# Designs tried in a protein design chat: VHH binders against Methionine synthase reductase (mtrr-1). Part 16

Target 1, 246 residues: Methionine synthase reductase (mtrr-1), of Caenorhabditis elegans (q17574r271to516)
Amino acid sequence: TKPFEVLVVSAEFVTDPFSKKIKTKRMITVDFGDHAAELQYEPGDAIYFCVPNPALEVNFILKRCGVLDIADQQCELSINPKTEKINAQIPGHVHKITTLRHMFTTCLDIRRAPGRPLIRVLAESTSDPNEKRRLLELCSAQGMKDFTDFVRTPGLSLADMLFAFPNVKPPVDRLIELLPRLIPRPYSMSSYENRKARLIYSEMEFPATDGRRHSRKGLATDWLNSLRIGDKVQVLGKEPARFRLP
Below, E stands for the ipSAE of ESMFold2; O stands for the ipSAE of OpenDDE; V2 stands for 0.75 times the mean of E and O plus 0.25 times the DockQ between their complexes.

## First folded at step 4 (VHH)

Design x3 (from x2 with D100P Q105A S109D; framework vhh_nb_b201)
Fold by ESMFold2-Fast, scan of step 4:
Structure x3 (fold): chain B 246 residues (1-246), chain A 124 residues (1-124)
Amino acid sequence: as target 1 above (246 residues)
Amino acid sequence: QVQLQESGGGLVQAGGSLRLSCAASGFTFSDYYMGWYRQAPGKEREFVATISYGGRTYYADSVKGRFTISRDNAKNTVYLQMNSLKPEDTAVYYCAAPSPEELWAYLFDTGDYWGQGTQVTVSS
């Protein structure tokens, strides 16, 4: 089903946000407006938020790819069968005609820890021999434990890797090929009354580790925390159709 | 560290029943969706059932009406009651604890929080 807009009508704390002893819980309320007539919700039912990637993180990645200045120009992805390039295939989750900003904001999951194939691309995209050596170690068969300990377990994002390796300038087409699809995120509704859904959520932070100097809030948590009364957000009322038959 | 430990698997005759348990630790259990997945030999891992923080359940069509997922937040445990078992239910069953933000990634991707699995064998 197609996403639709709902209106943020409240955003507040459930627990003391300044307490160090209790994790912060927040509540947001969204108004379904006319879409409420199409939906019958009970407490505990899921609502699926289309959570965009943060603009600063998207801009940072596109700048490192050398394409931030054209990020809002319409572009077309195509397959040229005459060149027989496997890496020229169009991913199913990306529109054929779009913009780079749209792709990286709404279509690609840039906060998932990059897999070893993507780290290999990063290794091949740096002019610094020390960066290249370390990145090749992380994506080798012998480096699987290091990859798990320093990248996967701490949840390093692509942006974190680019911060750590400042000379890496990956081709944007390889990122589009290798980044996973960004999918709508489910939240259980604590209540649904008078067309309004209330959601209670806990702030999620990833602690600082060897690969991260600062704790990171989760993508959805950062976005939810940024919402203010009057904001419009995109939602799905039902499960995204990735495996459904027509 | 998130830890998930499955138990309750075994050998059972077609038409029989088994109850699987998954003990969870290292996170605030009551804030997470919990799910069960299975993998038969030579097949990809497939979704079986999930239960939300609020107790809402969702089942794969192949198990609807036969399996029941439930949770006990006081014991940090999720259960899968399997009734009317069929030989095609033979698989290793895995417990999963995706964050609410990652539930749909788990249903259609790998997910990061998996248990070691428990073997269920249904003989004809």
Scores: ipSAE 0.000, ipTM 0.103, lowest interface PAE 18.8, mean pLDDT 73

Design x4 (from x2 with T50E D100T E102A Q105E S109E T110H; framework vhh_nb_b201)
Fold by ESMFold2-Fast, scan of step 4:
Structure x4 (fold): chain B 246 residues (1-246), chain A 124 residues (1-124)
Amino acid sequence: as target 1 above (246 residues)
Amino acid sequence: QVQLQESGGGLVQAGGSLRLSCAASGFTFSDYYMGWYRQAPGKEREFVAEISYGGRTYYADSVKGRFTISRDNAKNTVYLQMNSLKPEDTAVYYCAAPSTEALWEYLFEHGDYWGQGTQVTVSS
């Protein structure tokens, strides 16, 4: 069903956030407002948060596609008559009438490691022969091990690939076609009373000697940790629709 | 082209303060953890402080309570406010955009982007 907006009304640490001896815990309370009348929750039930992609990462991708200037214009998606797929349809996770910014912020999983078909599109979209050669190697039969070792297993995002290959300028329509759906993340409610859901979640404390992480890792947890009183977030009251593999 | 440019270093008396700045360009700044690291003469480079893209901070025990890391994503800048400086804080301070991705190591000799460093000298 359609996501709805709830208000963050508290955000607290349950345990000492600076302790190295135990996992840190954070408690977030969201107010359902008028939507509470539609929902019958009990402690332990899941609430699904729609975690947006970071605005600057979305802007980076849209700029590389040459469409940042029109990112906020309302557009109507249509079937391309030159598509290779017979009876091709608009992807179910993208609204027919929307904006490019909305699609890339809310609907498309830009953090998930690109598959070989998307890497091939990146290879076709670069003017640099060295970039093209490396990208074609990654999506070749002989490059399966390199693809697994350097892209799939470490979980590189589309933005990581575009940053590594600065001359790649992919067509935005190919990205919409090939990027997977961004799915809401489940969190168990520790309590639900007076229209308010309380969520307690645990995270590993970052070791001081590690000192290294790319921003795309831990995006959902970092987004939750960034929430403050007064923030509005999108949620679903039930598990999102699943897509079955062919 | 990734560039990290540090500024704000200098000579200060023990107990004094300095504010370091790092201007970043050539990458999506707000998508990266940003950090400060330091290297004293004859010693290995060590972690000082790090800030996530969402603003969560991490500090080495030796600087906790004295140093504060912050960022301005609109200006692509990360800062290190250093208070109650001690002679043992004397080092070259480096700005970094850390990464452990295997592809970065494959494409580049180093998986991290480092600045040139700025000297901080604390006299007793």
Scores: ipSAE 0.000, ipTM 0.133, lowest interface PAE 14.5, mean pLDDT 73

Design x5 (framework vhh_nb_b201)
Fold by ESMFold2-Fast, scan of step 4:
Structure x5 (fold): chain B 246 residues (1-246), chain A 125 residues (1-125)
Amino acid sequence: as target 1 above (246 residues)
Amino acid sequence: QVQLQESGGGLVQAGGSLRLSCAASGFTFSDYYMGWYRQAPGKEREFVATISYGGRTYYADSVKGRFTISRDNAKNTVYLQMNSLKPEDTAVYYCAAPSDEYLWQYLFSGEYDYWGQGTQVTVSS
């Protein structure tokens, strides 16, 4: 299954005029165009959005790796013969011939909190002894609680870690190896008719408090809120038509 | 237009304390992460501390345990309480906010960030 492009044809905020507090719902309608012939959806089926990593965050990471200036050049991925890993493999979620910008925008989950192996790479990538000491502590058995409290529980991203440790300049190939696959996000369709899918979601439904607006919305929701009429988005045609007999 | 104004800098003896304030205007302060950065002579700009709207804080290792960042959303102000100051803390201190409400992490990069004009902190031995 390959992602394909759909067009945003409607994006509107619905405000409850009788509420003392403004309760905002947003409705987005996407037009499948010619791709609708390949997919037969029913209301309640999931549409999988390929939510790109924000350009600003991608640029920040690539700049810290020293590769922003070549981010749009084609590159070929191969197993690094200098690695001491016996069973090193090219990650299956990354194309062998691609660009660094494409990889970091669409293929790699840069928003998931780094695991201890990635933090260890960050520790070895800093010129600052205080940064190295702290990062190594987070990887140690003694630092497991600090790792949980400082990194995992707050949900720090790779960009957050690079921001907190400004002298860390990690090799881009180690990031490609260690970052997990960016998984498309499912949303239930409230309606599907005339080749257009509609989804409705509430902006007043908040996760645990961790940022702006008293409690930050998810990054996928923030991305959906940024969409305007005329925008093109990538979706995954992974849900086949269901042929169930009544 | 986003405007940030720092105050509270000055000259202090080693071991002393200073409290910096940053008054923010021109944006919805409560929606933004706010940060403090510093730049010493001959060095690149260095991250000091940041605070989320909800009060979650992150510190550079060099200041952890000595500095405390806080905010007052009703006053649109962020603070940096600096204790146990060292000569190495001598720098111009900057308040920062993202120009884009999505990524406070980019304050250091100079892309899509707003900076105050800075306040000088000098710690004498």
Scores: ipSAE 0.000, ipTM 0.149, lowest interface PAE 14.1, mean pLDDT 73

## First folded at step 5 (VHH; from s14 with Y53W S57R; framework vhh_ozoralizumab_d1)

Design c1 (at its last look DockQ between E and O 0.43; V2 from the best seeds 0.00; counts 0 for: pae E 16.6 > 2, unsure alone 62.9 < 65, grease 25.2 > 24.2)
Fold by ESMFold2, look of step 5:
Structure c1 (fold): chain B 246 residues (1-246), chain A 126 residues (1-126)
Amino acid sequence: as target 1 above (246 residues)
Amino acid sequence: EVQLVESGGGLVQPGGSLRLSCAASGFTFSDYAMYWVRQAPGKGLEWVSEISWSGGRTKYPDSVKGRFTISRDNAKNTLYLQMNSLRPEDTAVYYCAAPSDEYLWQYLFSGEYDYRGQGTLVTVSS
């Protein structure tokens, strides 16, 4: 359904953030305002946050694609008319006119570990023969263990792969085709009273690895930790309706 | 343009205290986690402290834990580092930094995304 704005009215720690043994927990309170009259929420119901990708990661990816300087220009999604007849109509995350920055910030999941088809595109997008060979190994049948051990399990993102392979310059159109859609992230309400919902979440971290000196936090956790009182954020009040194919 | 300006360094005796400041401009300071890093003479950059956007989470390496306190004033766009019980090994140029994610930390040191100031020198010497 249609996202709406809610107002952040508090953010605080629930557990000791300095304990190495206890996972950090945070609490956010949001005010639904006039939208509360339309909704019948109970504790345990989910709120779906529309979590944007980090601006620095988006800029890095668009720069490597050679399109950062036009990222804010309006463009139109072009669909091949012949492929539309073969594929059923699908409601797109880009319905008409948008920008590359909007697509990569709000529509495409850039944090999910790349699948092997995307890694193959990266291999095809470098003139460095050592990079090409290594990327082809990662997406080969014989490289399945390496892919699992070095990409999937550590949770490396597209930006991590581009950082590790500096001569890869992927075509932006191929990324738009192959990246998953960015979906709203559900969080359970611990309470709902006076138009306000309280949400408790755990801080998710990725361990330090080659290419990182410190742990990395998950996308939703990092974004939620960045919220301050007075911020307006986009949410879906209930589970999104499933689209139907004609 | 992002600007970070460190101040408050100087010469101090072992066991003394200093308070560093970092004035931030060119971005929405209150949306970002902030860091202090340092570079001792002839060495690479070393992480010193981290603070969340709200100030609710701070993190320190064991080498400074209990002696250094990071804080921020979001109304003044200013980051602080209170350094107590200073030791000669704390001698370094101190920088404030504004990475948004830990993996972008490496970009900070590589120069592709330079979110640090010119630094302020702290010398701990008898």
Scores: ipSAE 0.000, ipTM 0.106, lowest interface PAE 18.0, mean pLDDT 72
Fold by OpenDDE, look of step 6:
Structure c1 (fold): chain B 246 residues (1-246), chain A 126 residues (1-126)
Amino acid sequence: as target 1 above (246 residues)
Amino acid sequence: EVQLVESGGGLVQPGGSLRLSCAASGFTFSDYAMYWVRQAPGKGLEWVSEISWSGGRTKYPDSVKGRFTISRDNAKNTLYLQMNSLRPEDTAVYYCAAPSDEYLWQYLFSGEYDYRGQGTLVTVSS
């Protein structure tokens, strides 16, 4: 099933948003409109929100890649004819004709901790020998523990890595190749009636660490917090198993 | 911080049964649907069960449907998986998952697993 649009008809805090002692809890109600009849949602079902990446973070990454100025230009992706990869193909989650901004906003997961292959690319993309050395260590067999402790466990994002290594300028094509698919986020319906679904969520925050200079909210949490009455959002009516990467 | 601790795994013969438990903390458990996933040796993560926040609705893939039963106790912040008629192909490390968790969900669909939960090993062998 293709994503479809729903309307935010209610968004409210269940808890005091100014309380430092209590985690923020918010309730959102969405109207499925005409799609309700076709989708046959039932109470207890989950809504899979197509959560976009933050604009600022996308801009930051694109800037570091040196392609921010062309981010909104329509482009066509093609396979490098000189590629040595067997059965090279454009990832299914990426459209052939798109913009860099769109791709990094809606298709690629820039919040997931970079894997070792991506870190290797980062290592190859820095002019600073110290950065290169450290990055190579992280993606080496010997550096597995460091990788786990510094990158994986704390869940450093691509942006975090780029902040930590300021001289890294990754090629955008390699990022497109190696970044995972941005997956919709499911939230259970606390109620479903009259074509409207209600969901309740608690705010998630990730603390500052050695690799993350500032605390941040989860991608979905931050996005949901930004929703207001009247907003139109994209949702996907799929089961989790259907989101698996081939 | 979100924490999920799985338990109840072990060695069982084909046709046997196990009950897994997952203790959840660091979030409002009753607000979220919960999932069980598993990772067999050499394979990626596989979704094996879903339960709504209230427990009123459950979903299963065909691979485990009729054999596995997911349940939850919101008062105890605990998720359960009753596994019956176990098969050798059910051998895997089993993890509970909260889909609203940014990292956990990402790992679920990436073929990786969340380091916050160690999972519980289920071995089905004669």
Scores: ipSAE 0.362, ipTM 0.681, lowest interface PAE 1.6, mean pLDDT 86
ESMFold2 (binder alone), look of step 5: mean pLDDT 77; pTM 0.785
OpenDDE, look of step 5: ipSAE 0.125; ipTM 0.563
ESMFold2, look of step 6: ipSAE 0.000; ipTM 0.139
ESMFold2 (binder alone), look of step 6: mean pLDDT 78; pTM 0.787

## First folded at step 6 (VHH)

Design g1 (from c1 with A33Y; framework vhh_ozoralizumab_d1; at its last look DockQ between E and O 0.01; V2 from the best seeds 0.00; counts 0 for: pae E 19.4 > 2, unsure alone 63.0 < 65, SAP .669 > .668, placed apart)
Fold by OpenDDE, look of step 6:
Structure g1 (fold): chain B 246 residues (1-246), chain A 126 residues (1-126)
Amino acid sequence: as target 1 above (246 residues)
Amino acid sequence: EVQLVESGGGLVQPGGSLRLSCAASGFTFSDYYMYWVRQAPGKGLEWVSEISWSGGRTKYPDSVKGRFTISRDNAKNTLYLQMNSLRPEDTAVYYCAAPSDEYLWQYLFSGEYDYRGQGTLVTVSS
């Protein structure tokens, strides 16, 4: 199932956005246009938004990889002939011909907590022995608790990790290899009428932790909050299962 | 009104030392990671130090590691940067900053912070 474009026709706050006591709720209405005829939505169905990664965060990562200057150059991905991986293949969620910016913006989940393999790569990508030591601890069997407590449980992003370890300069190809697929975000429809779907969402917030300096809103929350009337957004139909991580 | 006021900058010879201070007001200082960032002539903003809420954790880039020390006094709402073994390449305007995660990436590319001072000039020259 390929993404298709829908039009934002309304976006409003349902609750007082300035209230600190009440969670902010927002209502968005999208028009499916001609696609509505093919979509038989039922009550309880969800809209799957293709949520892009924040541009600034993408830039930050690309900069740390040393490839920001070529981020918009069209490139063709290929398998490293020196790879030790058996049956190495380009991930299905990455196009063979693309740009680094596009991949990191729309294809790769940079907000998901890095796994131990990725942390190992980070450990190998720092010139700082203290950073390396700590990162190796986190990806070691002995450091499982630390990994869980510091990285996994609080949901640290790749950017959080890179900021926490300022001397890490990961190779971009390894990031492409190890980062999970960015999947669409589902939101339940509150109504579907006249080719228009309405959804109400509450803001998601992640609190400050040792690895996250300040609280931040979720990826989808921030993106949805940024939507305005007239915006065109990409959505997926009812078959999100194809986009699930194995 | 949130204010960050940097001080302590000046002219120093290579190998010299300076101590920068940042007086914070208008927000709960202890609730924020604090940063020193600098901007050299003709260059973009570069972070040079990070300190956690309580000061228990500090981070430095390799460029200043071993030479700079960030510290804070939450009771005084003051951030400090001890700079030793200064080099000409350390010449820059130094800013105290308290960016949120939302603005963290912005300062790298756009120079936007939740809170940032006017800066203090550090010139290292013989």
Scores: ipSAE 0.007, ipTM 0.230, lowest interface PAE 9.6, mean pLDDT 84
Fold by ESMFold2, look of step 6:
Structure g1 (fold): chain B 246 residues (1-246), chain A 126 residues (1-126)
Amino acid sequence: as target 1 above (246 residues)
Amino acid sequence: EVQLVESGGGLVQPGGSLRLSCAASGFTFSDYYMYWVRQAPGKGLEWVSEISWSGGRTKYPDSVKGRFTISRDNAKNTLYLQMNSLRPEDTAVYYCAAPSDEYLWQYLFSGEYDYRGQGTLVTVSS
């Protein structure tokens, strides 16, 4: 299935009168418009949102790579089964036209904690010997516990790592190669009528901790919370789950 | 090929307990937050639990908090859900889910794939 655009037509808070905690429930209605005829949805089906990365984080990362000033220029890239590479706009490497801003906003997962290969690229991308030593430790066999305790378990994003290591200036092509693909996030519809889908979702927000800039489970929920009437959002369709006994 | 295989469902009396398992293969299990979701007959999917990569952080909605415990064994690529004090409203098909993975990157945007298993039925009935 290909992404398509739907329109936000309502966004409402739904309080839980028996809740003893910070949790909230929110309800969003989106209008499928002409795309409704292409999809047979019913209550209980999932909508998959193509959740964009926050613009401030994208700009911060692109600035650190030294490419913010060209972020909106067209470039061409090829994709392979496991990775995506950026290419200059030249004939021998042309498969898909895009921009760096588009890649980092909609295609790459910048919130998932960096793996050790990405941390090694960060280590190779700083002139500060203290930063290099620490980053090399985090991606070493001896540093596996520290990596787990200080990067993976806290859920530090790429932006969090770059903030913690201010002299790291990674090559943008290595980030494109090593960052995971940003995948659509599923939300169940509570109703679907007249081309409109209502979604109810629970919101559990946790404060930042240990250098973390973003809440856990938070990219899609934070983005949904920011939507206003009239916003256009991208979604993917998917076959409804079928209940079957084992 | 990504596979998530749930097991351990069955019929239990109200107040009983069950332990669900999810065997994961085809991706680096320890790199993922893992989830349990459920679907009651004729209803939508409901989030049930979340666990971090290491298992050090867990989250639950109020409907199951204090009764359900998610855990994982990264050496065995297995996710668990211990369900205690079961109620009739817990009757559902339970699925484990892995919402993203570097291993799966190449399959996005060229087709769709299911990030959850086939499910295991839990029935809570007197």
Scores: ipSAE 0.000, ipTM 0.107, lowest interface PAE 19.4, mean pLDDT 72
ESMFold2 (binder alone), look of step 6: mean pLDDT 78; pTM 0.788

Design g2 (from c1 with E50Y; framework vhh_ozoralizumab_d1; at its last look DockQ between E and O 0.01; V2 from the best seeds 0.00; counts 0 for: pae E 19.3 > 2, unsure alone 60.5 < 65, placed apart)
Fold by ESMFold2, look of step 6:
Structure g2 (fold): chain B 246 residues (1-246), chain A 126 residues (1-126)
Amino acid sequence: as target 1 above (246 residues)
Amino acid sequence: EVQLVESGGGLVQPGGSLRLSCAASGFTFSDYAMYWVRQAPGKGLEWVSYISWSGGRTKYPDSVKGRFTISRDNAKNTLYLQMNSLRPEDTAVYYCAAPSDEYLWQYLFSGEYDYRGQGTLVTVSS
């Protein structure tokens, strides 16, 4: 399906944000504009937002990889000609020709907790013996409890891991290989009228804890909270069901 | 950098009125909902009003409903609180605010205060 742009026309609280009796709820309204005529939404439909990764986290990761100064240069991914891997290929969610900034902003999921293969790459990417030993421990079978307790359960992102291990400088091509695809996030419409969709969403916040630099909300919630009137955002449309003769 | 500066507080007798102002800078004021909150001596923060970005929607807790009126002038980047029929229990430091997870701050600045000014003291006595 092909994303298209819509316009943010309001962003505000729906409930009292200081009430202790109910969860904080926020509302945004987006205007589909000329695209409204080609779209058909029914009750129960969702809008899928193409949520970009936060620029500060992208810049931090790219700086640690040593590539921030070339982030906006066009590059082409290619298979390493010396690889022994049979049928090596570029992952399908990574474009062959793009920029590093585009990949890390819109294509790769940098917020999902790193899996053990990615942690092993981090271990191989530090000159600090204490960091290497700890990271190898986290990706070992013997370290599974620590991995669960200190990485998975707290929901640490790649940026959180790099913050905790300041001497790790991962190769950018290994990150592109191992990070999952950033997928659009669904939000149910509370109303849709006159080309405008209204979304009401609730917040869950991840407070600062051991290993997490700052408290944070989920990626989509933080992004929605940052939207201003006049912002253009990318969404995915939904095609109607086809009718078929039996 | 976001700046919020409150003014208009003072000493007033019960039944009197005051109008508070909040000058905003460092962000696009007209894009954001705004709040007034207060902190009475020895107590925590209490929400006293909310206004939407356009000014078209307002809300108040029962403790001030009918006596306080929030308004904004988006051309002047200024938020107001008209306080009428003041009571001794309205004595507090008043702050204009946006929550840290509002559009004024990036998520990386979580833990910053919900209000940036020093507040303006309102004392209702005598």
Scores: ipSAE 0.000, ipTM 0.117, lowest interface PAE 19.3, mean pLDDT 72
Fold by OpenDDE, look of step 6:
Structure g2 (fold): chain B 246 residues (1-246), chain A 126 residues (1-126)
Amino acid sequence: as target 1 above (246 residues)
Amino acid sequence: EVQLVESGGGLVQPGGSLRLSCAASGFTFSDYAMYWVRQAPGKGLEWVSYISWSGGRTKYPDSVKGRFTISRDNAKNTLYLQMNSLRPEDTAVYYCAAPSDEYLWQYLFSGEYDYRGQGTLVTVSS
């Protein structure tokens, strides 16, 4: 099964969005239309939203890679014939023929904290010796605690890292190799009737830290907050592991 | 800030039972599905149970299906995991996981989940 389109038919605040005393809650209702019959949703099921990465953040990353100007050009991914990697393959979450923008918007998780291998790539991609040193420390065995405390635990994104190390210019092909798959986000249905599913969610916010200069909302929170009546969104009917991402 | 505090772990013999608890705070517990995940020594993180926001639906991987039972009390902001017929391969640190907009379901695919407690150790040994 492939992702299919549903219609947002309601989007409202359940709580006062301007209140600082209570966490903001929103209720979204989507209409599955003809797909409802096929999916046979039950109470307690979840809607799996194909949540895209924010355009601004994607642009920022592509710019840092020096490829923003070609982001929308169709390209074909191939395996380097000179690779020494055993069983080298194109990641399953990436289409062979695609655009850089599409990959970074819908296929790659740019919000997940970079792993040590990716940090190593960042270290090798900076002209600043101080940045390089710090990044190498973070991805070293000796720096595991620092990595955990400053990168992993606070959940720094790739963008956070790039912002923190302004001279890093990572190669886009390595990012494509090392970034994890962007996974659809499940939200439990609070109700399902008449082909319409309702979900209630609380906004999630990540606070500013030493590696994150500004607070941000979660990927799905931002996206859900942006939804309006009449919007068409992509959803999966089952667990995303069984589907290819669009 | 999301806080999850797991408890109930310990040493148990094969075939034994344990009941884990997780106290949740810092978010609207009743709005979200919850998970139990575990990490065995030298292995990656894996999910072992899912429960919907209302508790109306539960899911288990084949590895624990029929042995583990997840439940929740939304009034108490507490998640439970009843583990029966425990096996040595169930030895792991068990974590309560709350979904986040940022990392929801990542543990199912990548073995990583950022919004979990400190975990409780379950050791199954004769």
Scores: ipSAE 0.016, ipTM 0.279, lowest interface PAE 7.2, mean pLDDT 84
ESMFold2 (binder alone), look of step 6: mean pLDDT 77; pTM 0.783

